# VHH binders against RNA 2',3'-cyclic phosphodiesterase: the designs that were tried, part 4

Target 1, 188 residues: RNA 2',3'-cyclic phosphodiesterase, of Aquifex aeolicus (o66967)
Amino acid sequence: MKVVRAFVGFFTSKSINEVAERIKKEVDLKIMGKWVEPQNVHMTLQFLGDITEAQAIEVIKNLQEISKKNIPFRIKYKGLGVFPDVKRPRVLWIGVSEGANKLTNLAKEVARLNAKKGIIPKNSKNFVPHVTICRIKSYDRKTLNELLRKYRTVEFGEDEVNKIALISSTLTSVGPIYTVVEEFYLGG
Below, E stands for the ipSAE of ESMFold2; O stands for the ipSAE of ESMFold2 at other seeds; V2 stands for 0.75 times the mean of E and O plus 0.25 times the DockQ between their complexes.

## First folded at step 1 (VHH)

Design o06 (framework vhh_7ocj_1)
Fold by ESMFold2-Fast, scan of step 1:
Structure o06 (fold): chain B 188 residues (1-188), chain A 119 residues (1-119)
Amino acid sequence: as target 1 above (188 residues)
Amino acid sequence: QVQLVESGGGLVQAGGSLRLSCAASGFTFSYYDMGWYRQAPGKQRELVAAITSGGETRYGDFVKGRFTISRGNAKNTVYLQMNSLSVEDTAVYYCAAEWDSGYYTPDYWGQGTQVTVSS
């Protein structure tokens, strides 16, 4: 059976997509890594890992069910953080303030329905709504700490969450290519 | 001090076998998904095989049934056993490591090892 690496999520709006580029310029090589290009900025509700075609079909059915039971809602992007933590920062991300609870409930519903079909990712963490802007390879500790402090309460933009998608990832020589396998509009 | 060091490449005749090894250092190996990619001249880099931190495996269609990926967490090493090699398997093979938090694009790359299959 053919498998694909996939996640459930959605691509962010134009309002937030250039934040990574702006912050990259601000830190001026003091935080280095893979900065997310505007077209690749997204929110992940559940990372699935490697799934089969049969599993992808089940996920698609679950997302269609979820889309019928959930209506669009607004979220605000606010603050910067790192995963797993500031002692070993690997990922720089933008947080969610307003709408975080609704995103968390949506993510939990996705995970619950997928689990009922035996689709359970390994090493799952507690869900934290976030948009990745840089995968960190090296950093100046003082610069990172000052950046996190400076942007801790800054609002970067907002979105209406009006659809959810199964998205596949393919690595190329110039980085990942994300392909929407199937998407569904929220609204019954 | 993060490094991925490939070994085991070389010249082999069609129908032969090779085992590639990738020794990892400078990071917590057991937390990372590991993969083997290859790039032939004039082609895009493609995934050959991957193994998650939990041990689940995935293969490209052209190598399924012929290649086997495995990992030894105690030795910080990932392996690719390549059987029934064909001239179409000729490429530079790269080891890669990816955080298991849900990111697809590799965090770390090895320098690559050449595999050449002659008829």
Scores: ipSAE 0.012, ipTM 0.221, lowest interface PAE 8.6, mean pLDDT 85

Design o07 (framework vhh_7ocj_1)
Fold by ESMFold2-Fast, scan of step 1:
Structure o07 (fold): chain B 188 residues (1-188), chain A 123 residues (1-123)
Amino acid sequence: as target 1 above (188 residues)
Amino acid sequence: QVQLVESGGGLVQAGGSLRLSCAASGSIFSDNYMGWYRQAPGKQRELVAAIYSGGTTRYGDFVKGRFTISRGNAKNTVYLQMNSLSVEDTAVYYCAKDLEYYYGSGSYEFDYWGQGTQVTVSS
């Protein structure tokens, strides 16, 4: 069966794309894992998992409808957090302060329209706007706690959210390659 | 599906050596890394060594200069050569391989893990 691993989202600005490398250098092996490469830094609005070609076509139609009903807006990247929590940290991420509610509403609209077409991901969770910078394999607890405390209120940059895309992930020998299947500018 | 099978653990005297092997099977096309982690009773799991495509390696501070990670690419096997072992190296050693597909947004990213192999260093 022809399926594609996909998500709805957008790629972040070049300025924020280098934050993962800076934090990685700062923690100097005290937090180890897969640090997200600059070209792969993104915001996910809805992870879809493996979808069929027919499902991809329906998602594209939904994104086109959403893009006509939503206008561009600003977001600020601020703070660091972990999933699921500090007791079992698996994912280190950059949060969103200003514009988080608008981003959450956009993500809810994407999920609602996709659900109407029977496209409901198996691993769905409450949306939390975030940009992943590291999948944590090991960590020094003191270093992680100090890092989270130090950066709790630090602003890393900002973006204008002006488009949404269906993005596919293709595995290669050098890691995942993300391909924009289709993108739509907000405001039509 | 991907499975990781570790071998080479056991009991060794302080100052001795062991070589751990980890073989990946199943859908094992390209990956970002393979590595070794360890966990002693009551302690957090910590990275011992990792090897990336192209041969780049990383090591935990506590094993620097004593352990060497290497890879047999054709066999999707990773090795950990452990020299000058001390009692403090006693732990369960886990082989790990990161996900071939990366995803986020309220979803966990999970890695493939082996079942672990016990390494015991006696004085």
Scores: ipSAE 0.014, ipTM 0.150, lowest interface PAE 7.6, mean pLDDT 80

Design o08 (framework vhh_7ocj_1; at its last look DockQ between E and O 0.32; V2 from the best seeds 0.00; counts 0 for: pae O 8.0 > 2)
Fold by ESMFold2 at other seeds, look of step 2:
Structure o08 (fold): chain B 188 residues (1-188), chain A 120 residues (1-120)
Amino acid sequence: as target 1 above (188 residues)
Amino acid sequence: QVQLVESGGGLVQAGGSLRLSCAASGFTFSNYEMGWYRQAPGKQRELVAAISSGGDTRYGDFVKGRFTISRGNAKNTVYLQMNSLSVEDTAVYYCATYDEFGYSSGWDYWGQGTQVTVSS
């Protein structure tokens, strides 16, 4: 049985796709890691990990149902944060202000329907709407703290959330390639 | 710094058993899904087993009930009990962790691997 590495989400608009490259240049090697290329910048609603083709089919059916139950909505991207916390930062991300609760509710519904099909939820209890810009390997603490302070109220852009997708990744010698497997527009 | 260190690999006869361990550090282990993957020479890396923070498990189809993943959250360790091994199970086995709580879809950390060789 073949498996595919996948998540449920959507790619972001051009309004924030180049923020990772801008911040990378600003920190000038004082924060090192895997900075996200513009074409790979995305919002994750649920990370599925490795799923079988049969499981992917069930996820697709669930996304179709979810798309009919939800109306498009606006989100605004604001601020920078880290996971899990500032003492052990592993992921640098852009946050969401307007629309964060709607994203959270959408992610919960995705996880709920997938769980009913035996697809174990990865992102259920502590969903925090975010867009990853760097997977940190090493960092200067002063530089990181100043970056987070500088950007805490900065608005980076906005999107209309009008579709959700199953997105797969394929590991290649030069990194992951993300592919939309199937997408559905909100609003039925 | 996230670290995953595998141990327990080695040479075993077909039909035998091995128990792999993966010691984890540098993150709050109890909040993360843990997994085992394997890669034979010339083959793609494939999922063997995964266990969520809540203890839910899933397995690659080739496992056929022979392997059991478990976790000891107090010890920050994930285990893979492998029974009824066959030559087809020969591979380097890797421990991995995933972002379970919506931090990142691509938050994957991998260990260096442990060799499992199943003879005759």
Scores: ipSAE 0.013, ipTM 0.252, lowest interface PAE 8.0, mean pLDDT 83
Fold by ESMFold2-Fast, scan of step 1:
Structure o08 (fold): chain B 188 residues (1-188), chain A 120 residues (1-120)
Amino acid sequence: as target 1 above (188 residues)
Amino acid sequence: QVQLVESGGGLVQAGGSLRLSCAASGFTFSNYEMGWYRQAPGKQRELVAAISSGGDTRYGDFVKGRFTISRGNAKNTVYLQMNSLSVEDTAVYYCATYDEFGYSSGWDYWGQGTQVTVSS
């Protein structure tokens, strides 16, 4: 069976694509890891994991239906956080303040329609809107805590959420290649 | 520098067993999900098994019941025990970081790979 690793989401605007590089320079080796490259910055609405071609077709149909029922909206990027928590930080991310409720509703609609077709990820989590900027390999705890406190209320930029896509990840020797399988404009 | 070094590959007869090891260095291993991937001649790379930082496991359908992934955080090592090997298991096996929750791309570090050849 042919499978692909996929998620539902969208790529972010240039307004925040360079934030990872800026923060990487600020922490000056006190937080080390894989910092997300500008072209790979994205928002995930639902991680699907490995799906079959038949499942991808059903997801595409669902996204088309969702796109017709939802209109574009604004979001603001604000604050930094970590997953799963500060005791064992693995992922550093940018949060969403204004528009978070609309993103959450959109993500819930995606998950609901996919679940009706039996597409339910085994590792599904409660949706938290975020943009990953670093996969942490090592860190200085004081630096991390100070970074999170400093940026708790800082705005990084804004976007109009005007489309949703099924995106696949192909692993290569040079890094992951994200491919838009299909995308739909909200309100269209 | 982050390094992942695989070992334990080799030539084995069908029905035999091999144990692969992946020694990790340069990062906080216990915080990371790890996976084993393989690539057979003429085929796409595929996930064989994955293990979370807490020890939860996931397997590809083609190896379930035959392969077991485990980890030793004190030794910064992840293992793949391969039993009841068949010629279809012939591939280069890669150790890599894995994102069980899809927070990111799911790979940022790869080993060099180790060849497993199963003869009839």
Scores: ipSAE 0.016, ipTM 0.348, lowest interface PAE 6.3, mean pLDDT 85
Fold by ESMFold2, look of step 2:
Structure o08 (fold): chain B 188 residues (1-188), chain A 120 residues (1-120)
Amino acid sequence: as target 1 above (188 residues)
Amino acid sequence: QVQLVESGGGLVQAGGSLRLSCAASGFTFSNYEMGWYRQAPGKQRELVAAISSGGDTRYGDFVKGRFTISRGNAKNTVYLQMNSLSVEDTAVYYCATYDEFGYSSGWDYWGQGTQVTVSS
């Protein structure tokens, strides 16, 4: 059985793709980890893990149907946050203000249709719209707290969400390579 | 923090066996899919074996029944038993996992790797 590691989502625009590098420079090694390269900055609607080719075909069919039922919408990127929480930060991310409910509804629709085909994410949590910029390995607590406070109300930019895709990841010695398997424009 | 530490690599003669181990810490091990990948000199990294949180296994096509992945959830350890080794199996072997909380898309964490060298 051949499998691919995949997620449903979309890549962000250039307006926010370089925020990770700007923040990395600002914190000057006081927050260390894997900072996301501009070309890899993305929004995940559903992480699928390893799926078979047959499952990928079903996901593609579901995405096509979802694209016909939804029209493009704007989202605004605002603030920084961490997961799971500030006491144990593992992921630093950019949040979403305007359009967050529409993203959440889209992610729920994706998950619902895939679940009907037996494609259910492992140990999933409630969806929180976000764009990961750093997978944290070590940090200075004062620096992180100041960073989160400084950026609490900062608006980084916006995107038009006009397509959704099945994206596969291939692990290489230099990091993940993401490949669009199939994409669909909203407003079908 | 999440750590993956591989061990058990080394030099072995063709036809021989090795057992690789990967000790994991910093996450709820039983909830994560674990995998072994390898990278030979000048080649791309490729899947050797993976094991889901529920114990389902899958293997790269080149394995052809020679390798077995297993996990000891009580020991937070994933294993790779490699039998009938050939020179073509010479590579650095990496343990990997991903964050099942949906915070990232794919393999988040890799070990440093352990060298396996198969002599003729």
Scores: ipSAE 0.014, ipTM 0.254, lowest interface PAE 7.5, mean pLDDT 83
ESMFold2 (binder alone), look of step 2: mean pLDDT 81; pTM 0.826

Design o09 (framework vhh_7ocj_1)
Fold by ESMFold2-Fast, scan of step 1:
Structure o09 (fold): chain B 188 residues (1-188), chain A 118 residues (1-118)
Amino acid sequence: as target 1 above (188 residues)
Amino acid sequence: QVQLVESGGGLVQAGGSLRLSCAASGFTFDEYAMGWYRQAPGKQRELVAAITWGGSTRYGDFVKGRFTISRGNAKNTVYLQMNSLSVEDTAVYYCAAIETYSYEFDYWGQGTQVTVSS
């Protein structure tokens, strides 16, 4: 069966897209891995995994419904963190301060409507709003701890959340390529 | 602790076949997409083949029709069957795991050398 690897989310604006490159330069090889390219910086509201074409159609219908019931809102990007934790850091991310609750409510609405159609990702977890900037392969512990402390309360920029999309990921030799399948403007 | 261990590499004559295996441990195997990449001296690492948890496959253009990727979930193993090998297939082959429900994690094996002689 034909499947598409997909998630619900949106691409971030130029205010935040260059942060990964700035932090990468600052740590000077003390944190190495796949640093997210500017064109690939995004917020994920729900990762769907491999879905069928029929499931994609249902997700699109749900996103259209959600877009009509929600209005645009502002978010501020603030702080750095890691997943799953500092003892086993695998992902370095930028957090959300202002607007985090609105993002969480939007993500919960997406998950709820998708669940009603039987679209429930196998590895579902509590939503934490974040923007990934590096998938870590190696790191100097002192440098990572100092980086997290230094940037704990630093504001990196802001966005207006004005649309939501179903986005597909295509595996390539140099990493994933993201393609917007369908997008809907909030308040549309 | 996540571990990927490749085996099956070696020296083979052009026109021959090899089967690479990658044994995975330390994670829930069926939640990961698995792939094979290769890197020849002086070249970038390139995708050879990938297989998702659901069994969908993707191949690099240079190996379509010659290589087949498969996974054995009962043995937590992914395989790469390489047929009609040519000297251009000479490279270090790497096993990779990408979490199917998240792009947050990926893991790489140490690599296994494949050398094709004429």
Scores: ipSAE 0.000, ipTM 0.176, lowest interface PAE 12.1, mean pLDDT 83

Design o10 (framework vhh_7ocj_1)
Fold by ESMFold2-Fast, scan of step 1:
Structure o10 (fold): chain B 188 residues (1-188), chain A 120 residues (1-120)
Amino acid sequence: as target 1 above (188 residues)
Amino acid sequence: QVQLVESGGGLVQAGGSLRLSCAASGRTFSDYVMGWYRQAPGKQRELVAAIYSGGYTRYGDFVKGRFTISRGNAKNTVYLQMNSLSVEDTAVYYCAAGEDDYGDYVSEYWGQGTQVTVSS
């Protein structure tokens, strides 16, 4: 049986897609790592890992049901943060201010329905709405702390969350290639 | 200093087997995705196999059923068992380590590569 590496989520609009490039330039090698390319900027609602074709079909059915029960809503991108914490920063991300609770509810609904079908990710975390912009390899601590402080309350843009998708990830030596398997409009 | 060191490559006849080993040093990799890529002359690197911190695995379509990836003690080693080797498996094999945070795999660290040559 063929498997696919997949997640449930959506791609962000052009308003946010260039932020990683701008911040990379601003920090001028003081934060190094894998900076997310504009075409790969996305919001993950649930990472699934490797799933079978049968599991993909069940996820698609669940997303279709969810799309009928949820209407589009606005989110605002605001602030920078790191995972897991500032003592050992590994992921630099953009946060969500307005709409964060609606995203969290949507993500919980996705996880709940998938779990009912026995689809439970192997590496799951508590949901925190975020957009990854850099996977950090090395950093200057002063620069990182100043960056987080400077951008704490800065708004980067906004989106209307009007679709949810099952997205496949093909891993390459230079990064992932994402392909939409199926997508559904909210309220549709 | 972070280092990934491959071993176990060499010359083998078609239908034979090899086991590659990758030893990681300089930091702990227990929470990292570790894997194997290969590159034949004039080709780009392609994923052979990966093992994630949660224990699930991924394989390239051309090696499924023939190769098996596994993790060693303390999770700072990764192995690739290669069975039923064919001439098309001839390549330099690279060990890689990266984070699989939130569904995104990024190879941050690379080994120097080990040559595998399969003769007909």
Scores: ipSAE 0.015, ipTM 0.234, lowest interface PAE 7.5, mean pLDDT 83

Design o11 (framework vhh_7ocj_1)
Fold by ESMFold2-Fast, scan of step 1:
Structure o11 (fold): chain B 188 residues (1-188), chain A 118 residues (1-118)
Amino acid sequence: as target 1 above (188 residues)
Amino acid sequence: QVQLVESGGGLVQAGGSLRLSCAASGFTFSSYTMGWYRQAPGKQRELVAAITSGGYTRYGDFVKGRFTISRGNAKNTVYLQMNSLSVEDTAVYYCAAWTYIGYSSDYWGQGTQVTVSS
């Protein structure tokens, strides 16, 4: 049986795509890990895990339905945070200020329709809008705390959320390669 | 075929010195940041030292002034000179390599044991 690792989301604009590289240079080696490459910067609305072709077809139908019922909206990228917390930081991310509620509603609609088709990801958590910039392997605690404080209210850029996609991930020797399986424009 | 092979570990008395070496193969060594981590029983891996492709160095606060990281691009090798060793330095030391090229750019050696007796 053929399966693909997939998620529902969209790729971010050029302005935000360079933030990971800028922050990496600023902290130098004091925060080390897997810094997200510009072409791989994205917003995840729902992580699906490994899905079959039949499940992918159902997700695509759901995204098409959602795209017809939702109109484009603006979001602003603001602040840095970590998951799960500052005592055990594993993921460094950019937050969303303006438009966070609309993103949350969109993500909930995706999850609701997928669940109706029996597509319910294992270990799903409540949606928090974020863009991952680093998967942390080691860090200097003072540097991390100062970075989070410095950028708490800083705006990094904005996007118009005008499409949603089913995106597949292929692991290669050079890292993950993301491929848009199908995408739909909001309001279409 | 990427390999990082550590050597130079062993048993040493407090106040002594060791030089760790990490021989790298299967990637463009000169383009990678090279580093050393350590892990003691019951503790998480922590950064000891790192050196960028441009020669910029970073050290953990607990080893500053005692340890020195260096690299030999002609030999594809990174070194960690460890002076004034204490029992608190007892750990498995891991060589690592990084770039901005994604997950596959993070390579780890198998580790070498350093034991400091009192």
Scores: ipSAE 0.000, ipTM 0.109, lowest interface PAE 18.6, mean pLDDT 84

Design p01 (framework vhh_7pa5_2)
Fold by ESMFold2-Fast, scan of step 1:
Structure p01 (fold): chain B 188 residues (1-188), chain A 120 residues (1-120)
Amino acid sequence: as target 1 above (188 residues)
Amino acid sequence: QVQLVESGGGMVQPGGSLRLSCAASGFTFSDYAMSWVRRAPGKGPEWVSTISGSGGYTSYADSVKGRFTISRDNAKNTLYLQMNSLKPEDTALYYCAKDYYDSSGYEDYWGQGTQVTVSS
């Protein structure tokens, strides 16, 4: 059957889209991996994996319902962290300070409505608000620790969360290509 | 430090049942989705099941759907896997995993594993 690799989320503003490139330049080759390109910087509210066209239609209906019940809100991007932890760092990310609870509530609402339609990802995870900037292949421990300490309380920018989208991902030789399948404005 | 200690494995005949447990410590258990992953001899890891932090959402691999049930007790920091109608192909070392996932699909295995052997 026809499937699309998809997630629910939104693309970030230009205020933080270049942070990955700036940090990459700052650490030089001491942290190496797949650094996120400016056009691909995004917030994921729920990763869906491979879904069918029928499932995509149900997700779209759910997002439309959610958008009518939620109004736009502000978030601030603050701090750097790693997943799963500093002992085994694999993903470098930017955190969310102001608005994190509203993002978490929005993500929970998305997951709840999708679950009611039997749409539960095979590797479902608890929501943690973050923007990925690098998938780490190798790192200098001292450089990583200094980077995390330096940026622990630094604000990188802000966004108005004013829409949510079903976004598809196609992996190509030049990286992922994200396509907005459908998007809805909050409060509309 | 994150610690995950699996138990409950053993030897059973085909059609038998086992209940696996995973005792978690070193993190706020209810804030994280938890998974069961298995590795058969000579094979790579195969994802089995995931449960959300609240327990409200579960998912299963097609190979175990209808036979296995994942559950958790957040008051006891314990994850469970009830395995029914066991088959020889379920023979594997079973791991409890604390997962971090974004669009990258990253997951990590933190437990030592518990051996399940299904044979006559």
Scores: ipSAE 0.011, ipTM 0.146, lowest interface PAE 9.4, mean pLDDT 82

Design p02 (framework vhh_7pa5_2)
Fold by ESMFold2-Fast, scan of step 1:
Structure p02 (fold): chain B 188 residues (1-188), chain A 119 residues (1-119)
Amino acid sequence: as target 1 above (188 residues)
Amino acid sequence: QVQLVESGGGMVQPGGSLRLSCAASGFTFSSYYMSWVRRAPGKGPEWVSTISESGDSTSYADSVKGRFTISRDNAKNTLYLQMNSLKPEDTALYYCARDEWGYDYFDYWGQGTQVTVSS
């Protein structure tokens, strides 16, 4: 059976897409890794893993229902953090301040409706609203700690969350290729 | 300069075992998470397993949990996948991949090694 690796989310606007390049330049070569290209900057609401075409159809129906029941809202990007933690940092990300609760509620609604159709990722993680900017390969501990401290309360920009999408991910030697399978505007 | 070379594939009967190896070169192997990914005929790629830099943590796809064991030897720059209790549905081309935290963000992967489980 044909399966697609997929997630529910949206691509971020110009206000945030260039932050990875700015931070990369600031740290010089002291933090190295895969810095997210501007066109690939996104917010994940739920990672689905490998799903079948039948499951994708059910997700699309759920997203359409959700889009009709939710209206656009504003979010503010603020602060830097790492996953899983500062002792073993592998993912550098931008957090969300204003609008985080609305994003969390939206993500919970997505997960709830998908679960009702039996679409439950077996290795799903707790939702933390974030935008990944670097997958870290090597780092200078002092530089990373200073970066996180410096940007803890810095605002990077704003977005209007006005649509949600089912997005597929294709494995390649040069990184993931993301394709929008279907998207829906909130308030539609 | 980065190279990943898989080996150890072959044909085996159901219930059999195989050990895959991946020889890494051109980078500091001990600084990276490593994964195994497979692609079965007519299917998309399926993540199989991930191991942390020092080997302190591992994770597995539900389809292989309890049957496969991922390990690494940082002194030899080699990644391993021990496959036990093989099933026909394990038939696939197996790829070694350099992995960023198990998020399906692979910056390099090898040419693959074929595993065929047939009665």
Scores: ipSAE 0.012, ipTM 0.217, lowest interface PAE 8.9, mean pLDDT 84

Design p03 (framework vhh_7pa5_2)
Fold by ESMFold2-Fast, scan of step 1:
Structure p03 (fold): chain B 188 residues (1-188), chain A 123 residues (1-123)
Amino acid sequence: as target 1 above (188 residues)
Amino acid sequence: QVQLVESGGGMVQPGGSLRLSCAASGFTFDDYAMSWVRRAPGKGPEWVSTISWSGGSTSYADSVKGRFTISRDNAKNTLYLQMNSLKPEDTALYYCAKEGDYYDFWSGYPDYWGQGTQVTVSS
């Protein structure tokens, strides 16, 4: 049986898609890792892992229901942070200021409906709104601390969250290829 | 269900060698980059080495370059770490880790790691 690696989310606007490349150039090799390419910049509402075609159909039905009950809203991208923390930074991300609570509520609704169908991701964590820009392999501590301080209150852009999608990922030798399986407009 | 099982750790004297193995199952092994990560007592995880899906590209932490060699056997779904010229500073629990995709919750931190295998370097 065919399984695909999938998540529920949306791709970010062009205004924010180049941020990873700009910051990569600014840190000049003092933070190294896998920097997210512009076409791959996205917000994840729920990571599903490997799912079957039958599970994908159930997720699609749930997203359609959610899209009819939720209306579009604005979010603002602001600040940089790291996961899990500054003592052992592995993921560099852009935060969300305005709209974070609405994103969290949307993500909770997605998880709740999927759970009713028995679709519960392994090792699921509490939702934190973020856009990943680098998977860190090595870093200069001074450079990272200065970067986080410099960008603490910087706004990188904004989006209207007007759709949600089931997105599949295919890992290749040159990185992941994301495909929209199905998407739904909020308020539709 | 992703499973990673490490083995091959043990006790060696400084200058000695060990070969670690990681048996992988529950995913298409040759579609993913694989890493070794270690944790010494009282310290956070330290990345050691990564190998690409095909084995054609490798990278190493500066502390282990020239001493450790990462490799994989895609036919056996197995990852290896050959450790030569071991130092007391290499004493740690060593974890095999599957590289995540950018869309997981930690977005690029290793998706999964196993139980680890203990390496102790002492005279």
Scores: ipSAE 0.012, ipTM 0.183, lowest interface PAE 8.7, mean pLDDT 83

